# Ledger of designs, part 25: VH-VL binders against Large ribosomal subunit protein uL3c (RPL3)

Target 1, 266 residues: Large ribosomal subunit protein uL3c (RPL3), of Bigelowiella natans (Pedinomonas minutissima) (Chlorarachnion sp. (q7xyp4)
Amino acid sequence: AAAARASSSALVALPGGRMIEVPHMTKDYRDVKVCSRQRKWEIREHMRDPIKMGLMGTKAGMTTYYDDEGIAHPVTVIALEAGNVVTQVKTKETDGYDAVQLAYKETRDRTIPWPERQHLRKHGNVKAMKHLKEFKIADVSEFTPGQQLKAEELFEVGDLVDVSGTSSGKGFQGSIRRWGMKRGPMSHGSKSHRQHGSIGCSATPSRVYKGLKMAGRMGNERKTVKKLPVMMVNDEEKYIVVRGSVPGKKGTIVELRPTKIVGKHC
Below, E stands for the ipSAE of ESMFold2; O stands for the ipSAE of OpenDDE; V2 stands for 0.75 times the mean of E and O plus 0.25 times the DockQ between their complexes.

## First folded at step 11 (VH-VL)

Design n6 (from m6 with heavy chain Y50W Y59N Q62E Q65K, light chain N96K; framework fv_sibeprenlimab; at its last look DockQ between E and O 0.05; V2 from the best seeds 0.00; counts 0 for: pae O 12.1 > 2, placed apart)
Fold by ESMFold2, look of step 11:
Structure n6 (fold): chain C 266 residues (1-266), chain A 119 residues (1-119), chain B 111 residues (1-111)
Amino acid sequence: as target 1 above (266 residues)
Amino acid sequence: QVQLVQSGAEVKKPGASVKVSCKASGYTFTSYYIHWVRQATGQGLEWMGWINPYSGYTNYAEKFKGRVTMTADKSISTVYMELSSLRSEDTAVYFCAREGWDDYYFDYWGQGTLVTVSS
Amino acid sequence: EIVMTQSPATLSVSPGERATLSCRASQSVDSDSDSWLHWYQQKPGQAPRLLIYDASTRATGIPARFSGSGSRTEFTLTISSLQSEDFAVYYCQQYKSYPYTFGGGTKVEIK
């Protein structure tokens, strides 16, 4: 039998089986975690900044980063699989709002529905991708269909990002199925009011449709983890490293967006 | 049936611009991307970019960004490729080609347009 | 950008012999199990002509003596019994990512 050598404990497996090792940096990463109280006016000034473009990635795993002081930082490696190509660009003039649609995770043509494939072809001649996501941003003028986005052009070390993804493992599905299946008619007349002090706010132009709350439509829950510092960005090796945890298990597709609300650290 | 007919050969001095036309016939002009590919004398093929004749959107190879402009005129089913700030290295035959919608290969090519850049 | 390297640059072959042309990509041109690579033939004074698409599928009207094989980064065009009309330059081309790139070409000429 052939002897196997022990692998490095710092390795993270990317989709497709490629292993990467997160490089150790000699910097003190405490600079990316602001430990000062913020005044309301400072936070309001940041909220006036234009909403900037984001990116999609795949959760590759978690590891430990050790700074030059020996302090351990839990980090999540987010793989940048083939994709992050601009498709449809929407403007207020054409669509009533400004947005950029992004395609992520290259796949075979036969894997996606024909209408989606034709959509990708029409908007930038983009190859088949598994995931399409719209990013509502302030200025769409610099983005064109077919444009390849690069993470190092969008993010730098120390930036704060919000990471969104679909969580797994849904315990409430069983309760909703029983509730909806046995008590559907009784729930028809019950409405939850989120507006407290207005009679006019109790009127809703939309109906709550009975039967549309089947178990098949339940099951996935979007979760956003906010204000994660970017620890590393590497377009050559196709990853971003953020401090902390992100939604979902290894392999979950995530969306990285620049944090709109900052300064609430410490 | 499907045909791409390009404009004639051109001779230019360094620093000038050239505009090559490609007239399409035999198919719905706005339904297919048109690519431009050039070939320097005795050299291989080099992709320059594409245009969507319906929307006017383009995608240029990085090497040519800032020097190339592609446009389409739907009324005469014609695409144009304009290359500015010409250098002697730009001496080449320039082809337009239609990309097949379902198979992504260049299924129909123009006859080519020789552009010579010399002083 | 994916660099496509063809070998040999020139291949001298007698009619009736087998010609084997190689094309190497600097990174994989596969998406899952599909190879996003085409082969073109170009005769002097003419535009290129599609021979093989997606690494191994012959285009319409291409004789059976042309075959393609390979995956990921290594691809081969084989002409099983060379005819006089097959003396031309052959290019591989990837379409996996922009910019689309061609190999430098393999000139097949009479020995």
Scores: ipSAE 0.352, ipTM 0.701, lowest interface PAE 4.1, mean pLDDT 78
Fold by OpenDDE, look of step 11:
Structure n6 (fold): chain C 266 residues (1-266), chain A 119 residues (1-119), chain B 111 residues (1-111)
Amino acid sequence: as target 1 above (266 residues)
Amino acid sequence: QVQLVQSGAEVKKPGASVKVSCKASGYTFTSYYIHWVRQATGQGLEWMGWINPYSGYTNYAEKFKGRVTMTADKSISTVYMELSSLRSEDTAVYFCAREGWDDYYFDYWGQGTLVTVSS
Amino acid sequence: EIVMTQSPATLSVSPGERATLSCRASQSVDSDSDSWLHWYQQKPGQAPRLLIYDASTRATGIPARFSGSGSRTEFTLTISSLQSEDFAVYYCQQYKSYPYTFGGGTKVEIK
């Protein structure tokens, strides 16, 4: 009796407490060469138009996603809360550049400034949203204020996305943790185990250069993780699954953008 | 000078379709929404919907959904409104009007097109 | 939909007199914004002309005798001194929500 390996569905909690079951991947991701000279369109098993637009989402958490071959993939579930509505279309003619502004995450009217509220109302009668972000895209002609964007229309499994967000704050950190500096000897009478060491020279320049790596606040910075493959898109359940980790803590807002493939960079 | 010039009067039978044109000039065609508003004889104004000439995206009033189709031809700066399954109640003057993306008012209007639906 | 109710349906006024037109919305806008209403003038055989936008701002080329006021659900168009060319039908229009809706109009006629 071939023990039907119970496809351990991963349960992930979405914002608001809704639990979703992440199914096993049925497609082979072997062809997704993330670290290759492969052009973006060559990575996809299917031929479709390039990703035209990004989305905002909420980091729901990380889990393990098993493919049909039983390979485990670390994945991040990104919840798609209310929003991703086009609020403004900027063009070269009007604003000097092409971009689409999206509103994301429904909030109470009183929690946003009046100008923003009015902006949302005027552009497609959009409910109060907490976040506004612009996405610079090559062609804005397909977008209109008030348009609800759908993840399934923009993303497909296997697409590569850049995920941007604010990294987790780590507080004030020493030079070792913050910058990966080496520690001093632990033995032989050393008293400089985690000391920063020299920060400059006496005569010249007789100062600490700006930008010298020292102890300080770590995290809480805008970071982008590039070339993350989309593992699953589900508009019904309002989530996207991407391979790998994305910046931020659970509940933080992230931006999904089409990957910009530049050079041989893994 | 901004101008919206509409096509001429139409006489149609019930059940037929009418297509009214609105040619825009004097401004960047794709930078403004075009709305259609109709007015029955001796009656008030009724909003039908809008089209974004840039994207072709449309928003119709619920009353006209399924019967109205708005389209834009950028090459000739013209917007079209097609109303199908015409009824006697559709007899009205149809106006096109310009609305800015951020202005939300109708600053320029076409001269109107009388559509008469008669048996 | 938001229903716009204009009153009176007909207003008889003598030249030089003040005319006050009312427009009521069936639904209120958020307490912080009253800028969702426009006024149009329409003369017989002509297309409507924008008079006031965002409740109180005069459109370009509109005489100072035209003024708009109001908040939430009650809006007023005032013509301080009616001129002969001001005899027309006036419409209020909301853009707060789709569908856009117009009032029934107020006909300003000579007394």
Scores: ipSAE 0.000, ipTM 0.473, lowest interface PAE 12.1, mean pLDDT 83
ESMFold2 (binder alone), look of step 11: mean pLDDT 91; pTM 0.925

## First folded at step 13 (VH-VL; framework fv_sibeprenlimab)

Design q1 (from k4 with heavy chain Y57W; at its last look DockQ between E and O 0.02; V2 from the best seeds 0.00; counts 0 for: pae O 14.9 > 2, grease 19.9 > 18.9, placed apart)
Fold by ESMFold2, look of step 13:
Structure q1 (fold): chain C 266 residues (1-266), chain A 119 residues (1-119), chain B 111 residues (1-111)
Amino acid sequence: as target 1 above (266 residues)
Amino acid sequence: QVQLVQSGAEVKKPGASVKVSCKASGYTFTSYYIHWVRQATGQGLEWMGYINPYSGWTNYAQKFQGRVTMTADKSISTVYMELSSLRSEDTAVYFCAREGWDDYYFDYWGQGTLVTVSS
Amino acid sequence: EIVMTQSPATLSVSPGERATLSCRASQSVDSDSYSWLHWYQQKPGQAPRLLIYDASTRATGIPARFSGSGSRTEFTLTISSLQSEDFAVYYCQQYNSYPYTFGGGTKVEIK
C-alpha cells in the first residue's frame, strides 16, 4: 500500500497509482523507415523547448525494478547527497550568458582552497561543497543564491534525462583488453610478426585498426548516456531512479539534465 | 558580543507541537548557520539539524525528519524550531547553537528552553 | 550513525589532581586529514561550551591544563590539575558525518 500513499505527487507503479509509461519515448527509432509529417513536427517542437534546470547526484548502484505488471526493469539508483544548492546566478548583463551554478556534496574538507570557500560564502552563504557545476538554462529568474533545488520540483516520473559522469577507470591497457584483440603466442615466434597493413591481406583493414584501435587509456572519460526514463523521484528518501545504466562505478558523481533531443529521424 | 536568546519554558501534552525561538544579536545573522541540539534531563546531547538563515535551507537528522520544521525571520534575526507530534521522550532542554564561519563546531549557544511533554 | 561512548560515566577526583576522560567512536571520525571530534564542558543549568576541537586544539580562552589527544576511534581529554571550576559534565561530539552525535557524558565530581 505504499504506492497508494505516494500517488498524489507523480506517476507511480502501485496498486492505487498510475502506470509508469513514457509511451512515445519507448519506441525504437531504428525501426522507422519513413519519417511522417507528424513525427517531424513533434521533433521540431521538442527542440524548441526551453532548456530546463538539472541536478547532480551520486551513483548508488543498480538493481532490478519490477513494475505493477511484473515487468523487470534494469535501473540505476542515484542518491541525492546534501547539496544541489544554488550559488551563483549568471546573466547576460553580468557574465554574457545565462547560467546557474550548483554546489553539491557537503564536505568538511578544510583543504578546499580559501578562494573557493569565500566564493561559496559570498554567494548564498553556502557550506563547503566538493563539486561546483554550471547549468546553462533558458530562464535563470527563478533561482537565487542559497536556494536548494528539489528533485520532485524538477523531474517527474516518465521524464527523459541525460546523465553525465566519468566512466569507470581501468587504467592503461594494451590493445588486447581495450579492443578485444587476441594476444599472440607468448613465445618469440608466431603472431608477433603480424603487422597492420601487411599481414596476408589488403592494407586498408590494418590501417583502419591502427587508426581506430590503439593502446591507450580505457575509461576515466566524461560520458553522457542520453534519454534515460526517470522511474522514481523521492526527495524524502533522497534518491532518483532511472532506467538503464549510468556512467561510472558506485560513488561516481553524475549530472542529470532534461533531455533535449528525443528523435533522430528526419 | 554574540548572544542567542531563546524563548521560555513550555509544557505540552502528547500529540501537540511546540515552537521554540532563538533570537540572535551581536553578529550578521545571515552569515552563520544555526543548529538545534536537545538534552533530556540527566542525559546526553542530541543533534536535531540546522538552518541556513540566508536562504532558509535546512538539514534535519533522520530521526526528526517529518516532525521538525526550522525557519528563519531575517527581519528580527530570529530562528524558530517547531517539533510536532510530541511524545513523552521529547521532554528535553532545546538549545540553539551557532556554527562558526569556517569552523565545524558550535561557538555560541542559547540558554536553552525546557519543553516538558507529559500525559 | 556513529555511536559515541564515553567512559567513565562518573569520575571522582580531588582538586589539583589529573583527570582522564575517554571517548570511543563506533566508526572512524577522521576524514580529510582531520579528526572531527570536539569536547564540550557543561555546568549545571548552563549551555555547553567548547573546550577542545579537532581532537587536540584548545578553543580560545581555554586554559592550558586542558588537553586532548587521539585519532580515528579513540580519544582522550586530560585535565592536568583540576581546579574548583572544572567540576562539570564533559561531552565528546563527532562532526564527521550525519547525524552529528554526542557521547553520553562524563561527570567529573569532587572526591
Scores: ipSAE 0.122, ipTM 0.541, lowest interface PAE 5.5, mean pLDDT 75
Fold by OpenDDE, look of step 13:
Structure q1 (fold): chain C 266 residues (1-266), chain A 119 residues (1-119), chain B 111 residues (1-111)
Amino acid sequence: as target 1 above (266 residues)
Amino acid sequence: QVQLVQSGAEVKKPGASVKVSCKASGYTFTSYYIHWVRQATGQGLEWMGYINPYSGWTNYAQKFQGRVTMTADKSISTVYMELSSLRSEDTAVYFCAREGWDDYYFDYWGQGTLVTVSS
Amino acid sequence: EIVMTQSPATLSVSPGERATLSCRASQSVDSDSYSWLHWYQQKPGQAPRLLIYDASTRATGIPARFSGSGSRTEFTLTISSLQSEDFAVYYCQQYNSYPYTFGGGTKVEIK
C-alpha cells in the first residue's frame, strides 16, 4: 500500500565470507496482529507453546526485503553458525529454575578454559563452543544435552521474536546525542551550543542526583528489540531474517527468543 | 518394545473428516515427536506434519495447512491426526512415525491406516 | 521444498548381485557435519523401515551389505550382495528443511 518498488533479491555476506541471496518475501504478512503496527503479521499458534525456546545467532547485516506487493522492508540477516546445541538442562529441582543452556559458535579446544571444555564434554559431548547462554523456559523436559536445535523447528515465518544483543559502541558522547537533549543557540553570542548546562541546584539537594542524564559512554549495552517478525527461516543456508534492526554490529552475537505475548496479541 | 498402533481402516465420503489415532507404547511418550506420513496406493511417501506430544506443538506441511489437525492425549499415549474436507486424492495409507529430538529419522512406524474416500 | 529424485524407478537385479540406487536432491541437504538424508526400505503391505541415516550410518539391526554414501545433492544406497529379503521399494528422505520430502522410490525386483 505504501511505495511500491520493483521486487529484487539482495546479497548478504555471512560470517566466513559466504554470500547468500535473500529473495523477496513470499509470505503474506498483512494479517499479523501486532499492537500499534500498521501491518499485522500472523502470529502462529505455536507461539503459544510453553517451551518458548530461543537460539543464538550472528548478525550478518542488514538489507532490503521486498514483499509481493513491492513494499520494501528493512531486514536483518542473522546467521546461524555452528552451535545451538544443548549443553545443560537446568530444572527447579537441581538448580532452582528451569532453563536450557545452549552452546554457540564452534571454536578450537585451546581457546576454551579446561573447566568449560569439560563441562561441554560431560554434558553431551559437545564440541568446543565460544558462547554459552541460558534460555529460561517454562518446560525443559523435551530438551537433552547434546541436542542440536534447528531454527525451522523453533521459528516460522510470521513469528514474533525478541532479539537481544550488545548494542554498538559509540564511545563517549555528548548529552545531545546520548539523551536527545536540545542544543543551545548557535548565534546571538551563545557559547553553549552543545554544552550540557546546569546539573542541579546548590543548596538543595547540594548534590547531583543519581541518574542525571549526562555525557558519557553510549552503546555497548545489552539491548533487546521486541516483537520483530521473522521474515525467513532457512536452515539450509543457516540464517534467519527478521524485520527491523537488531542490536550490535555485524559479527556480533545475538539471542533470538520468542516474543512474550501478553493479552490479546499485544 | 516400542510400538505404534494405529486405528483401523476408514471409509469416508468426500467433504467428510477422518480422525486416525496412533497409540504409542514401550517408550516415554512425551520424549519423541510423532510424524504423519501418507502413501497413496502405488505411490510414494508424503510427509504431512508432526506434533510434539509434550507441548502439543505442531508443524504441518503447507499442502495440508487448514485441513489437518494433530493432537495428543498424554494420558493414553495417543496421537491423533484429523484430516477434514476429504477428497478422493486423500485416499491413502496414513502412517504415524516416531522421531527423536536429536535423531531426525523415523525409527518406528505404525502399521498404517487405510483411509478411503469415495462417493 | 526440496525435491528428491530417485533413479532408476525400477531396478532388476539377480540375487547375489550388487544393487546401486541413486537419490538426487534439488538443493544441498548438507549441514556443517552431516548430510541430512535417510534411506528407508518398504516391503509390500508394511510400513517403511529405516536403513541408513545421515547418508552413511546404518541403523540398528541393518545388515552390513547395506551402505550409504554421498553428499550435497548426490546420494547412493548400495546393496553389496542382494538377498531374497531385499527385494522391496527404497526411499530416500531429506530432513534438511520442512517439509520433509521423500524420493519417488526405487523398486528393486528380481531379475
Scores: ipSAE 0.000, ipTM 0.442, lowest interface PAE 14.9, mean pLDDT 83
ESMFold2 (binder alone), look of step 13: mean pLDDT 92; pTM 0.931

Design q2 (from k1 with heavy chain D103N, light chain G54D D96N; at its last look DockQ between E and O 0.01; V2 from the best seeds 0.00; counts 0 for: pae O 11.5 > 2, placed apart)
Fold by OpenDDE, look of step 13:
Structure q2 (fold): chain C 266 residues (1-266), chain A 119 residues (1-119), chain B 111 residues (1-111)
Amino acid sequence: as target 1 above (266 residues)
Amino acid sequence: QVQLVQSGAEVKKPGASVKVSCKASGYTFTSYYIHWVRQATGQGLEWMGWINPYSGYTNYAQKFQGRVTMTADKSISTVYMELSSLRSEDTAVYFCAREGWDNYYFDYWGQGTLVTVSS
Amino acid sequence: EIVMTQSPATLSVSPGERATLSCRASQSVDSDSYSWLHWYQQKPGQAPRLLIYDASTRATGIPARFSGSGSRTEFTLTISSLQSEDFAVYYCQQYNSYPYTFGGGTKVEIK
């Protein structure tokens, strides 16, 4: 007998203020635990031919899924706003490499520079979009300018994706937080509780090495979280759910790309 | 258009096995569960189990445990249901039905396959 | 397993009249915000068709004359004005727990 159905749902706010109710997964959750499963050799066949094309999305928020075993899984809901339209197809012959350019997040014409507007019009008669991004793929023959990409066609539950975005800015941070350095003693007369300490030697090399980990700005950098399993794809409600956290704050743009799988295992 | 097309009617002897196919089209095959439901003549509907075409994972009703095997061939978007040790009571129309990951209803059904078990 | 009981087994109704079908569950099929119950229509020689899901939501393409209500263990399918094409067998189905179970069905026939 199968485990009891998970009956709870979570409310998530999408961009624009729309609230969606995301039901918890009640089916075999093991399908999402591909990389954590002991039988790693049971890599799904479609994972051998990974997702060819990516999408852009907006981080809507995080919630919790409970599987049939009662295990809680953190998930990120990625909203699919208006967009993900093919604007240009680049080929080896024309551009020296194969890629598909997508436009994402509809905007007013006034907010886009004229050249960009003309580009969108020329190549796909696409409405004004805020974001343009190229996705390098092996075979671009299936894509045409003006084509609206659908998440359900590109992603399947259990697929592994790399999610890229700009990480949350944390401001100027100390070495402990930024680099995970240990603090000094808190007692026994210590005055160096959270100080960085030595930054090098005097005589040799008589300089601070480039790249020495120090205090500084943390976050607001392009980061990629790799091998996130897709938990749910819903084109009707225009969102994708992935397990784990993705870079950025709510409302930030993220890129979903197929995970590069090397070898027999994820 | 979403379609589930099942194999033709089968006549089997008691103790034999039957394998019914359900070919899916018009949607992403691995994005939906396929359920099997049977209906004896003049009787109600009986749930047999489901298969996840993506992983091949199955969930059978206890009544059919040990006798039913569901499999999926992704290359041809087809699900199979094999029922072994057939009995006269297994005479029924067998339906495949689609269920979404987040929509827990059967929105599309196959046309049904009549399986007759007779001596 | 959850046993679903439908009543009556046969309902004779004239065209244009209201039909009320009942479905009872042996235990609650509700969760936090949902009733895990569906209604299906089956005509002779055809596969079942989804009518109502989650107790009260009409499926796509289903006429407004069909409505579902109920909670916990008692559910009702209502056809406000029976049409000629509505004569069929109706099944309720719970999906709260495995195994999924169907009611015995209610045959709606012409009076």
Scores: ipSAE 0.006, ipTM 0.456, lowest interface PAE 11.5, mean pLDDT 83
Fold by ESMFold2, look of step 13:
Structure q2 (fold): chain C 266 residues (1-266), chain A 119 residues (1-119), chain B 111 residues (1-111)
Amino acid sequence: as target 1 above (266 residues)
Amino acid sequence: QVQLVQSGAEVKKPGASVKVSCKASGYTFTSYYIHWVRQATGQGLEWMGWINPYSGYTNYAQKFQGRVTMTADKSISTVYMELSSLRSEDTAVYFCAREGWDNYYFDYWGQGTLVTVSS
Amino acid sequence: EIVMTQSPATLSVSPGERATLSCRASQSVDSDSYSWLHWYQQKPGQAPRLLIYDASTRATGIPARFSGSGSRTEFTLTISSLQSEDFAVYYCQQYNSYPYTFGGGTKVEIK
């Protein structure tokens, strides 16, 4: 029984409704020791490691893993939607620093502004993508515009990653659209009337408290959860599993970056 | 005038490889993805994959992963599809097709190349 | 992958009559407010030709007798008054997710 044991599994829905069966998670991440006080020399050695490339994914859901003591541990499934294609490669000669820009989540051309679509065409003739993010790394020489990245080539079980969640301006627009779609039920239900009236009552003072119907003060809050062990990487079924919680709700776009800082707290 | 002109029919033995060419003209070669689609005689169409002629990177259908190789030669505006370890069931007409700039359908097709794999 | 199923496999129709072709997807092919379902026509010895894209939009130069409808998993192609040039094989194709897949085809032939 070396790696994953599929005696117990759970179904998780990926974006678009496709269901996958995640097999029993291996405990290989238990070989990584990050919960003890680190010596200064260990920290110096880790910080000298070359910064490696990361990926983007979509939070798909959570499931439970039971350890040898019967304790439930949450794990998060991160879907790898179509994307993770290299676009712009920055070098010290061109931009003053080394970085790789990734495009993630294929979309239709109509959802992307023309200037952004032209950027993708210029840098690799990349298909229309929903998200572009830059990754500063030590060595960009192996990355070429248009290159498809694979998670199994970048991450191994037991690696520690920092997972950052994003909130976007599309969340603002999407919330307005969702709220507008809910208007009909609010007109027919007593619960919808009370919720809507509560928001309106908050607007009685000259200082209006904003809610789901109003814009501003919402979104664009970034969180990073550090030192999450990678439990599984599966490029065939297009997902990564990490131990613990990941920022954001189901459907949130996340960035997976190799952990840079290894400290005495984990 | 957009045209995709493919190489001629080929006859191969089982276990051999075939390399079909698709020469593009009348448009900017590196700005459009090229797909390959095959059709066994009297049967339906089967998508094999695409190539980005700008970068040379590809996306193959899982069924063909490990047997198909697509390449592009920018200097002559030509895409190649090579299928290895041929079997009798690989006997088909092979088409190249262009994916439109802003569209997600195949707007221009090559004339097709018959590849016959003898028993 | 998304399996595309066409019915009937063969449709015998007299010239001037209506033909209705069905296409079913094993999963929804809708995204971004579009149905990514296309219809192609193929005559013997020729490459396929686009008829309808996005389930219902006729390609340039396609006669008005061709119409498409449907959404998510159920789609139809209707030829309201068949002409002699319309006797061919018709394929539906989804372009919503990899691998892109075609239906098995419906051969429209003279009764």
Scores: ipSAE 0.412, ipTM 0.686, lowest interface PAE 2.4, mean pLDDT 78
ESMFold2 (binder alone), look of step 13: mean pLDDT 91; pTM 0.928

